Miniprotein binders against q9bqp7. Designs and how they scored, part 139

Target 1, 240 residues: q9bqp7
Amino acid sequence: VPQNWFPIFNPERSDKPNASDPSVPLKIPLQRNVIPSVTRVLQQTMTKQQVFLLERWKQRMILELGEDGFKEYTSNVFLQGKRFHEALESILSPQETLKERDENLLKSGYIESVQHILKDVSGVRALESAVQHETLNYIGLLDCVAEYQGKLCVIDWKTSEKPKPFIQSTFDNPLQVVAYMGAMNHDTNYSFQVQCGLIVVAYKDGSPAHPHFMDAELCSQYWTKWLLRLEEYTEKKKNQ

## First folded at step 10 (miniprotein)

Design yb52
Fold by ESMFold2-Fast, scan of step 10:
Structure yb52 (fold): chain B 240 residues (1-240), chain A 94 residues (1-94)
Amino acid sequence: as target 1 above (240 residues)
Amino acid sequence: SREELWERIFELIEKGDKEEALRLLREYIEKYPDNPVALFIVADLLYDMGRPEEARKVLERAKELAKKTGDPELIEYVELLERLIERLLEELKK
C-alpha cells in the first residue's frame, strides 16, 4: 500500500472526442531536467532477482557472441526498435509526402506483424509525446494514444525475438503504460482522459503480434504497483 | 521469511560466496518447490563453477517447472544457458 496514494483517473476529463480537439496528434517534446523519468524509476527499483537475471543474461550473451558480437547484437536490437517506432509514427500520423526511406520502413516484418492490430486503431490523439505528472513529479515519453477497438488507450509498441503470449512476459511494461496514463490524465498539455492500456508485442518474422489489452480495473491494479515503485525510488534517492 | 531468505541468497551471490548461496538455494527449493527461477540460479552457479553435467540436470528441471508455471521469459534464459552448457561439455571431451 503506497503512503502517497493518488488517483490514476481525472474526474474533470472525458475519453470521448471533442470538436475542439486538434486535428493533428499531439507531440509534446521531452525536456531534460532533474525530474525522474518512468524508465529511470523502474530501472532503479528492479528486484534483486531482476538485476541478477539481467546481469547474467548479459554475461552469458557475451560468452556466446563475444564482446564485439554482443555489441553488434544490442546495437541491432536498438536500431530495429527505433525503426519500428519511426514506421508506426509515420503510419499513424496524418499523411504527408511519403519519402523513399519511409516507404522502406513500412515494409518490415515487424510492421507486417502488427497489421491486424493497426486495423483496429483509429482516432490518434498523441504520438511520441512527453507526459508529466504535475503532482507526483515524474516524466515520460509515450509511444501512442489512440482508440483500439473503440477504447482510448495508451499504446506501447514492443519488438521481441521470442513469443510473449502472456502479459507477465512483458516485465515492467504494464507499469510503464499506467505511469504514462496517470501522467497524461493530470498533465495540462492534454485535455482528455485515457482509461485503458495496450501493449503490442511485434515479431520480426511477421508472425501475428500479441496484443495485451488492459482495461480500467487492470490499469488501477498496476497503478498501485507503480505508486509503490515510485515511493521506493523516492526513498532510495532520499537515503543516497 | 521467504523474501528475507531470497534476498540473502542474492547477497551471498554478490559477495561471491557461491557455495553458501547453493546451500541456501537448496533450503529454499525444499520449502518453496514452485519457483523455477531458484532452480535456474542453481544451474547458472553450477555452470559458473565448472560443473556442467550437474548444471544440465538442474536446468532440465528448471525448464520443466517454468513450462508448468507459465514463465516463458525464463525459458529464454534457460535456452541460452543450455547452449553454453553443451558447448562447455563438448570442449571438455576434447
Scores: ipSAE 0.591, ipTM 0.873, lowest interface PAE 1.4, mean pLDDT 85

Design yb53
Fold by ESMFold2-Fast, scan of step 10:
Structure yb53 (fold): chain B 240 residues (1-240), chain A 94 residues (1-94)
Amino acid sequence: as target 1 above (240 residues)
Amino acid sequence: SREELWERIFELIEKGDKEEALRLLREYIEKYPDNPLALFIVADLLYDMGRPEEARKVLERAKELAKKTGDPELIEYVELLERLIERILEELKK
């Protein structure tokens, strides 16, 4: 299939969006749909290598921690991630009323980890918002759209117990980011054009988060890989 | 091709033909000696087959190569398997 049939950037949208409306960040709810989500597509199209590594990791972790220990570990990781995302949404919401005790509850190691990144984030346009690619028929729920160091980005917040200093260390996260970007750029609920991505990996001990900035060229490269995963998913569903 | 050989190795592992998978992994490593993941898979299979001393030796090689090639994610898998191998080896000393 021709790579230029489905561009990541919308040729009908401005390269330099002018936000003249003093609007609050968009938060479009994700509704139940038969249309596949970005996370489902990625999970259903893992390579045999990725499947093998995930299964071995799971088996070895269960062997180390026990069945109940493994369930507790995964539940705790999920809960910490959920709290981190909720805290960030609250911090970045312009209408949030700060209370002293609530502020202290938001002072986790993960929040400390991202402080230096947050200083460079402004002009928040969307938070925890649903996107749909109207032509390619997939949906997603993105974390944040905001300016990072003056550039409008799809920002994805991640928690990790181990350092992730390279973008390759973030697995399918670059594909997830560009999938959201392409969807938003072709979703009628949004009027702006996003050309950059940012993956922020925060650490529990408060160590400085690693930002992985993706410029327009890098986003285009990962978009091509995302289209291949989407095609693979579609072919698998046709054969069921 | 490299990709076809790699896929075949995983198919053999899935079928439970671990000895044949190891044979093809040895061939793969001879042709592509700078892939630390291949060494890790060898160590993982050896551990699974009840050969922890051999697994430890190969895993050390995988760890050093992963550090050289800048693969910190693989190091996480290596360290987990390393802990399990050391546990078995300590039990065998008793």
Scores: ipSAE 0.515, ipTM 0.838, lowest interface PAE 1.8, mean pLDDT 84

Design yb54
Fold by ESMFold2-Fast, scan of step 10:
Structure yb54 (fold): chain B 240 residues (1-240), chain A 94 residues (1-94)
Amino acid sequence: as target 1 above (240 residues)
Amino acid sequence: SREELWERIFELIEKGDKEEALRLLREYIEKYPDNPLALFIVADLLYDMGRPEEARKVLERAKELAKKTGDPELIEYVELLERLIERFLEELKK
């Protein structure tokens, strides 16, 4: 997949607010279909070293915690992440929803960790919203689209037990962000353009979250790498 | 090439040829001494092969290099393996 045939940015769209833009954040539901998700593409195209590390980590964790302990650990990590995302959606949504609000979700160390980032977030355009790239045929569910320090960003919220000082230490997270961005920019359900990304790593102990900002140039660089992963995924399916 | 050598190491690990994988990893480390992941893989294989004392020594080197290169994700894997090696070494005591 040549990068000049499938640009990340849509020249027909503006990143500036338009009078026709909805006043409430969009929340397009994710439709279950045969079109691959961003997560599936990335999981199916992991490097041999990524596969090795994941397999060894699982084996070693089971040795340390036991089968039941490992299951409990992974379940707890998943639930903590899910609750963190639910709390952020609640905090950032200006609309009264029929969803039950759990006030205890708002008191976690992860939420304390992101407080200083949230002060710089405004103009929320989408929350927990489905995206589909109409020509490249992949889907995803993004966390948030909002202005961060005046720039419209695809924002991805991550939880971590230890500090991550550099964007390079976040595995495939930059690829995930640009995949969502490219999809949204070419999805007919959306009218605006996103050119920046933000990966926010929140910490369990409430230590200040680490923001990893991605400008348009960096997003373009990661988009090229995402297109290679998508091509690799497509080729793997043909060979089975 | 570096890429070809790296891929062949993982092929050998997948096939269970751990001794040959270790040989190629040592060759790789001689040529590319600044990769803490390579040292970690050596330690992990040595642990898996029942050689925890050798694993401990290599893992210490991996940890020091990972801290220098700013790889906090690898440090988490290192610390997990450190705990397992220590447990293994305690079990080896009479």
Scores: ipSAE 0.458, ipTM 0.809, lowest interface PAE 2.1, mean pLDDT 83

Design yb55
Fold by ESMFold2-Fast, scan of step 10:
Structure yb55 (fold): chain B 240 residues (1-240), chain A 94 residues (1-94)
Amino acid sequence: as target 1 above (240 residues)
Amino acid sequence: SREELWERIFELIEKGDKEEALRLLREYIEKYPDNPLALFIVADLLYDMGRPEEARKVLERAKELAKKTGDPELIEYVELLERLIERYLEELKK
């Protein structure tokens, strides 16, 4: 699927605030249905290399930790990530009472890690909100849409146990961000245009988070790659 | 082609033909010496085959190349296998 037939940006939309925009951040619930999610498309179109590395990592971790230890490890990683996202949603919400309660959640290393990034985040438009690309037929749940250093971004919050290289699942982070962006730009539930992305990797030990900013040109490049993954998913589903 | 050879290696690994996979990996590395992942896979297969001393030497090369070529994502896999190899070697001390 050529990029010029399905552009990431919607020429009829603007990234500037509109007087008719909602006064609170949007939070559209994700509905279960047969339309594939961004994460499912990416998981079902991994390369043989990515599949090999993921399976070997699982086998080696089980050897190191035992089966029960591995289950506990993965459960804890999931729980820590969930709590981190919940804390960020609460921090970025305009409600004062929620901010006070969340001080108890804000004592984690991950939250300490992102403090310097949060100082540059403002103008929140959406939090934990569902997006759907009606024409390309995929859905997703994005973390946040807000201004980062004055530019409207789809922001994706990631956790890492150490300030070091990411595991396989993080290789597709730019694709995930642009998939959400393209969906939001063509979703009738939203009226604005997003042209930039931001991937923020927070560290468990509180080391400063790494922001990976994606300008419009870089987003367009990753959009082409996302379209290829979506096409591959559609062909694989057709042959099943 | 490079891509066909790479895919064939993974097919052999999946089938459990580790010796043939190692042979093709060595040919691949001679033709394409700047891929630290290929060295990592050699070390991983040697570990599986009960050859931890050989695995450690190859893994050391994989780690150095990954740092030089800027392949940081591979380093997490390298460190995990490194810990398992050292554990295996410690158990072999008699």
Scores: ipSAE 0.478, ipTM 0.825, lowest interface PAE 1.8, mean pLDDT 83

Design yb56
Fold by ESMFold2-Fast, scan of step 10:
Structure yb56 (fold): chain B 240 residues (1-240), chain A 94 residues (1-94)
Amino acid sequence: as target 1 above (240 residues)
Amino acid sequence: SREELWERIFELIEKGDKEEALRLLREYIEKYPDNPLALFIVADLLYDMGRPEEARKVLERAKELAKKTGDPELIEYVELLERLIERWLEELKK
């Protein structure tokens, strides 16, 4: 249990649209500063088990592909992910922004993979937008906030070469989603409440993406685990 | 405790004491036989120590248990190590 517990949901907020809400999706730029990002907190608090598996995977991949082959592989994976996120932002953004994008970004197996998910996405409120938890002092850049099957969600888009049909296969992704959620719910730049998460794993070959929906109860469970990771990070920094 | 033994195993691996890590890992597996990750780590250490035949046998057990427990991520690690072991054993035949 975390010593410095803080609620994920803000009792002063609602998930209903308000007339004062912007008509276009929010896109607040990420300000780089000394406040840790969600990604950095998670990276710096990996268990010895996670560190071991990551380092061994890297060593074994280098043995299989060679130094240059491994660098090319990781660069390609990163580029494919980046293009996928850019394409999704374009698809979900206003028409004028969509028309400005390269048509090649919209023609991929990953985009085909998520088509059935996109049919259930509407009411986009934020895209590629910065969040900051003003009390817990962390920042993040979330992919999307929109309604999925009528429920307002923090949506995180992931690319994968192999199937990930179980949420536990997505590692720290649930922690990342709830960290963004908790930050947004307490960030003065936003006025609404998000209580659900969605991790969408898209596949290069166009196979149907796997949606991992997280209801309020599941989000609360992962929030407790995120608080423990944040506490561990803060403690490690004080002991430097 | 289970957690203390698990942490000690990784400390030994990090320090490069692979033989002692294997000894503790075998004791861990004897006590907790349902952890496919523990079997994978044994196979990985054996591979790293130049013992590919032994690594292959343990890795097969890890693969079967991982499929039974529904751990698809571990299966990805298993398949990567399996390919490397098979390449090594093929080279030994030449």
Scores: ipSAE 0.510, ipTM 0.836, lowest interface PAE 1.8, mean pLDDT 85

Design yb57
Fold by ESMFold2-Fast, scan of step 10:
Structure yb57 (fold): chain B 240 residues (1-240), chain A 94 residues (1-94)
Amino acid sequence: as target 1 above (240 residues)
Amino acid sequence: SREELWERIFELIEKGDKEEALRLLREYIEKYPDNPLALFIVADLLYDMGRPEEARKVLERAKELAKKTGDPELIEYVELLERIIERLLEELKK
């Protein structure tokens, strides 16, 4: 159980649109400072199990590909992910037309992979937007906030080489989503509330993406785990 | 407890006490047979200890259990180690 207990949902906020809500999706820039990011907290508080698996994976990949090959592989994976996110931001932005977009961004197998998910996405409220939890003092950059099948969600787009048909296959991704959700729900730059999450795992070969919907109850369960990770991070930082 | 035993195994791995880690892993697997990760760690340690034939056999069991329990993420780690062991065993034939 965490020592500092904070709710993920803000009872003073509604998930329904307000007449005062902006018609253009929000894009608050991420400001680098001493406040830890969600990614840093998760990286610094990996379980011994996660550390072991990551270290073994890196070691074995280097054995397979060589030092230079491994660097090229990780750089390419990063670049593919970046381009995928840029393409999705472009597709979901109401200000762009299909013909004005970079065709190279729109032709990836990853974009083909998510087409069936995108059909159910509407009412975009935020894209590539910074969130900060005012009282828990962490920051993040979320991919998207939109309605998925009528439910307002924090949506996180992931690329993968291998099938991830179960949410358990997505590692810390559920924690990342709820961390962004809790931050947004308590960030003064936002006026609405998100109660659901969605992790979308897209595939390079265009195979149908796997959506992992997280309802309010599941989000609350992962929020408790995120608070424990944040507490571990804070304790480790105090002891250094 | 399950959590205490699991943490102790990783402490031993970090300290480099691979034989003791294997002993506790065998105890863990007897008590908690549904964890394919435990079998993967056994195979991983056997490979590190220069016992690739034994590692290969345990790794096959880890893969079967991972498929059965729905752990496709672990299957990625298993398949990577499978490729490493297979190459090593082919080189040893030389």
Scores: ipSAE 0.521, ipTM 0.845, lowest interface PAE 1.7, mean pLDDT 84

Design yb58
Fold by ESMFold2-Fast, scan of step 10:
Structure yb58 (fold): chain B 240 residues (1-240), chain A 94 residues (1-94)
Amino acid sequence: as target 1 above (240 residues)
Amino acid sequence: SREELWERIFELIEKGDKEEALRLLREYIEKYPDNPLALFIVADLLYDMGRPEEARKVLERAKELAKKTGDPELIEYVELLERMIERLLEELKK
């Protein structure tokens, strides 16, 4: 799928924030349907290289921790990530949360890790919100849309055990971010245009999070790669 | 081409033809010396084949190259394999 037929940015939308946009962040619920999610597309189109690395990692982690230890480790990683996202949504939301605020969530090393990033985040437009690309027929659930250092970004929050100081360290995360961006820019539930991305990798020990800013040009480059993955997914479905 | 050779290597690994995969990996590394993942896969296959001393030497080269090329994700895989190699080497010492 050529990028010039399906651009990441919507030519019918303003590049500048509209003052009439809602002051309350949008939270469109993700509805279950047959349309594939960004994560499903990426999981179904992993390269042989990615599959090899994932399988080797699993085998060796099981060898190191045992079957039960590995299950506990992966469950704990998932739970920590979920709690981190819940804490960030609470911190960034101007509304009273439906959930009681857990003081221990706010004292998490991951939250401490992102403090310096949060100081540069303002103008929150969407939180834990569903996006759908109506023409390309895929859906996703993005973490956050807000201004980072004055630029409107799709922000993806990640937790990690090890340092990730380079964007290459985050594998498919740039593809995930641009997929959400392209969907939002063409989703009738949203009226604004996002041109930048931000992947924030937070650390359990409170070490400073690594921000990976993606400008419009970099987003366009990863958008081309996302379109190739989406095309591969579609072709695999035709052949099944 | 580079991509065709790379895909063929993984096809051989998937088939379990480890010796042929190693041969093509050596050819790949000779032509494209800046890919730390290729060195990692050599070390991985050597470890699986019961050749941990050779695996350790190649893995150290993979780690050095990964640091220079900015591939810290690969370094996590390298460190895990390094621990597996050291355990096997200790077992072989009795």
Scores: ipSAE 0.519, ipTM 0.844, lowest interface PAE 1.7, mean pLDDT 84

Design yb59
Fold by ESMFold2-Fast, scan of step 10:
Structure yb59 (fold): chain B 240 residues (1-240), chain A 94 residues (1-94)
Amino acid sequence: as target 1 above (240 residues)
Amino acid sequence: SREELWERIFELIEKGDKEEALRLLREYIEKYPDNPLALFIVADLLYDMGRPEEARKVLERAKELAKKTGDPELIEYVELLERFIERLLEELKK
């Protein structure tokens, strides 16, 4: 169990919007400093299992594609993901920003893949927005906070070439979502409570995206695992 | 515990004690028979140790269990290793 346990949910907060909440989604810029990001903590505390699988996969892919082919493959995956996130931010943002966006960002197989999910998304409160947990000392940049089927969620958009219909196949994605959730719930820049998560896996060929919903109980379970990863990171940093 | 046994297996892999890692993996599989990842790791180690025929048999079991349990990400790893095993087996024939 974690030595420095801290609750994921804040009893002082409600998931209901109040009249003073901005009508435009929050977009707090990520400040660069020495406080570790969620992604850095997860990368620096990969389990031995994750390291083993990743190294074997990388080795075999390089053998099949060549060094240049592998570099091109990974660069293309990254670029496609970035464009997908930019398109989603544009779609979910106020109409005033749409004319300023590249129309081609709104046209892709990935965007077609998520159309049925987007129909269930409303009440967007934050987009591409920074979160900081001042007590636990970590930061993050979350994709989206919005209501999915009436429940306020931290929503994480993922791209994949292969179908991922089961949440257990998303590696650290559940930990990433709850880390953002816990930070936001205790970040003074936000006034509301998030208790649910949603991981959406979109497909390049336009096949229907898979939503992986995380209720409050599941979020609490992954939160404990996130705290253990954060504790491991802190110990490694100290003994470095 | 299950978690402690799992950690010890990877410590042995990291140290290069592949035979001992295989022994503990077989013990783990006997206690927890519904984990296709454990079977995949056995196949991967057997391949790495130059035992591709044994690796192929275990990998086929891993593939069937992964399909049953619904782990498409592991199936991707399985199919990649399957191609390397078949390639090695063809080369050994020559």
Scores: ipSAE 0.568, ipTM 0.868, lowest interface PAE 1.2, mean pLDDT 84

Design yb6
Fold by ESMFold2-Fast, scan of step 10:
Structure yb6 (fold): chain B 240 residues (1-240), chain A 94 residues (1-94)
Amino acid sequence: as target 1 above (240 residues)
Amino acid sequence: SREELWERIFELIEKGDKEEALRLLREYIEKYPDNPLALWIVADLLYDMGRPEEARKVLERAKELAKKTGDPELIEYVELLERLIERLLEELKK
């Protein structure tokens, strides 16, 4: 039981759209700050198992590809992910902002992979937008907030060379989603409530992406685990 | 507890006590037989210790369980180690 327990959902907020809500998706810029990001907290609180697996994977990849080959591989993975997110932002943005960029970005196998997911996505509320939890003091940059099959979700787009059909196989991805959700629900830059999450794993070869939907109950369960990771991060920052 | 045994195994690996880590991993696997990650760690340690034929046998079991239990993250680790074991076995033939 964490001493600093806080609920993920804000009782003062509704998930229903207001007439006063902007029709254009929000895009709050991420400000440089001493406040830790979700990704920093997760990276600094990896389990011994996660640290071991990451170190071993790096060592084995270097053995297979060589030092230069490994650097090229990781650079390419980063670039592919970046381009995929840029393409999705373009696709989901209002038509008036979809100009020269979209034609080349829309050609990738990753975009083909997510087409069946995108047809069920509507009512986009935020894209590439910064969130901050006012009382728990962490920040993040979420990919997308939109309705998926009629439910308002924090949506996280992932790229993978191999299938990831089960949510338990996505390491810290569920924690990342609920951390963004809790922050947005308590961030004064936003007025709505998000109660569901969606992790979408897209494939380079165009194979159908795997959607991992997280209902409110599952989000609450992962929120508890996120709070423990945040507490562990805070403890590690102390010299005690 | 299960978690304490799991942590102890990683401590032994970090210290370089690979034989003792293998002993505890085998005990862990007997008590918790449907953990394909434990089998992968055994295969990886055997590979690291220059025992690729034993590593291949254990890795085959890890691959089967990973596919059965739906652990696609681990499948990536299995395939990588499989390629490295095959290269080492080929070099030992020379």
Scores: ipSAE 0.543, ipTM 0.861, lowest interface PAE 1.4, mean pLDDT 83

Design yb60
Fold by ESMFold2-Fast, scan of step 10:
Structure yb60 (fold): chain B 240 residues (1-240), chain A 94 residues (1-94)
Amino acid sequence: as target 1 above (240 residues)
Amino acid sequence: SREELWERIFELIEKGDKEEALRLLREYIEKYPDNPLALFIVADLLYDMGRPEEARKVLERALELAKKTGDPELIEYVELLERLIERLLEELKK
C-alpha cells in the first residue's frame, strides 16, 4: 500500500457530457519543467526483471543487426510510431477535411490495423494533450481522450512489429494510462472525468489491432501500483 | 522468500556471477515451476555462457509455458533468443 494515497477519480467531476464542454478537442502543450514526466518515473523505477529483459533485448538485437543496424532499427521504430500518432491525430480531428489530410499518412499498415477500432471511437475531447497532477506533482502527454464503445477513455496507441519487441511496449503500459487519467481528473485545464482506459496495439502488416480495455475497477488497481512507483521515484530522488 | 531469492539472482547476474545465478535460478524453478520468465532467463544465461544445446532445451519449455500463460511480450523475447541459439548451433557444427 502507498504511504501517500490519493484518489484516481475526482468526486467533483462527472463523466457525462456537459454543455460547457468544448466541441474542439483540447491540445494543451507540454511545457518543460523540473516536475517529472510519467515516462521518466517509470523508466527510473523499473524492476530488476524489466531492466534485465531490456538489457538482454538490446544485446541480442545488436548481435542480430550489428551496432549501426540496431541504431537504424531504433530510429525507424521511433519514426514509424511518430507518424502513426500524427496520422491518428489528423483522422480524429473533427475540423479536418479529407482534402486537408496528408494521404500518405493515411495509407500505412498501422492505420489499416486500427480501422475496426476507430469505427467505435467518437466524442474526441483531447488529442496529444499535456496533463499535470497538481497535487502529486507529475506531468505527461496523453495521446487521446475519446469515447470507445460509449465509454470515455484515455486511449494509448501502440505500434508493434513482429517478431521483435519494442522498448516502449512494456509491463508499464497500464500504469502509463492510469497515471494520465489521474492527472487529467485533477488538472484544472480539464473539466470532465475519465474512468476507463484503452491500450490499442497496431500491427505493421495491417492485421487487426488488439484493444485492451481497462474498466474503472482495473484502473483503480493499476493506480495503486502507479502510486507505489511514484513514491519509489520520490525516495530515490531524495537519496541523490 | 520468493522476492528475496529473485532479487539475489539479479544481483548475481549484475556482478557477472553467472554460474551461481544459474544455481539459484534452478532452485527458484524447482519451487516455482509456473514462471516462464525464470526459464527464459536460464536459457539466456546458458546461451551467453556458450551452452546452446542446454539453452535450446530450456527455451522450448519456456515457450510452451509462455504460450499457455498468454504472455505475448515474453514470446517475442523467446523467439529472438531461439533464432540466436539456432545460429550458434549451426556455427558450432562447422
Scores: ipSAE 0.244, ipTM 0.667, lowest interface PAE 3.2, mean pLDDT 81

Design yb61
Fold by ESMFold2-Fast, scan of step 10:
Structure yb61 (fold): chain B 240 residues (1-240), chain A 94 residues (1-94)
Amino acid sequence: as target 1 above (240 residues)
Amino acid sequence: SREELWERIFELIEKGDKEEALRLLREYIEKYPDNPLALFIVADLLYDMGRPEEAIKVLERALELAKKTGDPELIEYVELLERLIERLLEELKK
């Protein structure tokens, strides 16, 4: 089979900071356009098995909570996640952007959960920043790019009410991380190279978050899977 | 083929022919015992048929297989499996 290879890592870039790199974290706004987002591609290319399992989970939840209860549950999960991300952006920003009025956002169990991870995070280079793969034509909004234990990572923050000690437990999250990584590495708005990923799962009760580190080899493996999903999305859209 | 068998299984589930779907799933598992996805569907059908104790045992086996294979296609289902196990356990307590 012919292989069309788009590498995740850009050979023209270094993961080391240089004098020309910005000292303030980048925050490029996500602009609406017809180019598909990472989340759109993943949603539109779920397998028959994935669709079946997710629909059955949804039915189970509705049976337990009722239709209105399920809608309220999912809305509350989304809101808690949004607030968690807002708090993390504020904490990691070199400028203290949170007003005293918003101080309570920093006191959630989820924020307590990630304290030990945050101690190992430094050298923040991007926060809530838009990325675009100029050649593969997809966009995304990544949470954070920073050094974790000395390694530059795309970091994705997740909330959960249950423990997720294994990377295998993070549904589609590895694909999101590598998609953002590949886009950033080929986006002219950025000058550095990211080769590692980190998925951090924070817990509502404040128990210690689980970090799921992805080295360069693992990122390359998931990148191959992401390229297949992107190809499937493009072919399906073209053949509509 | 494997894909044709999957299509037939899903058709049977959609029609509510759960016993026949289970029969084909057992046939599939005998031929392809390393595939935890078939076990996920067996567990779901068992639960719908009022057999939650059996469903949990099948889910636990599927989870162990998914973790052991290291297959990237199977890894992404681990979270769904764990969520289903938690839900079924809570219902058994009630």
Scores: ipSAE 0.015, ipTM 0.411, lowest interface PAE 6.5, mean pLDDT 76

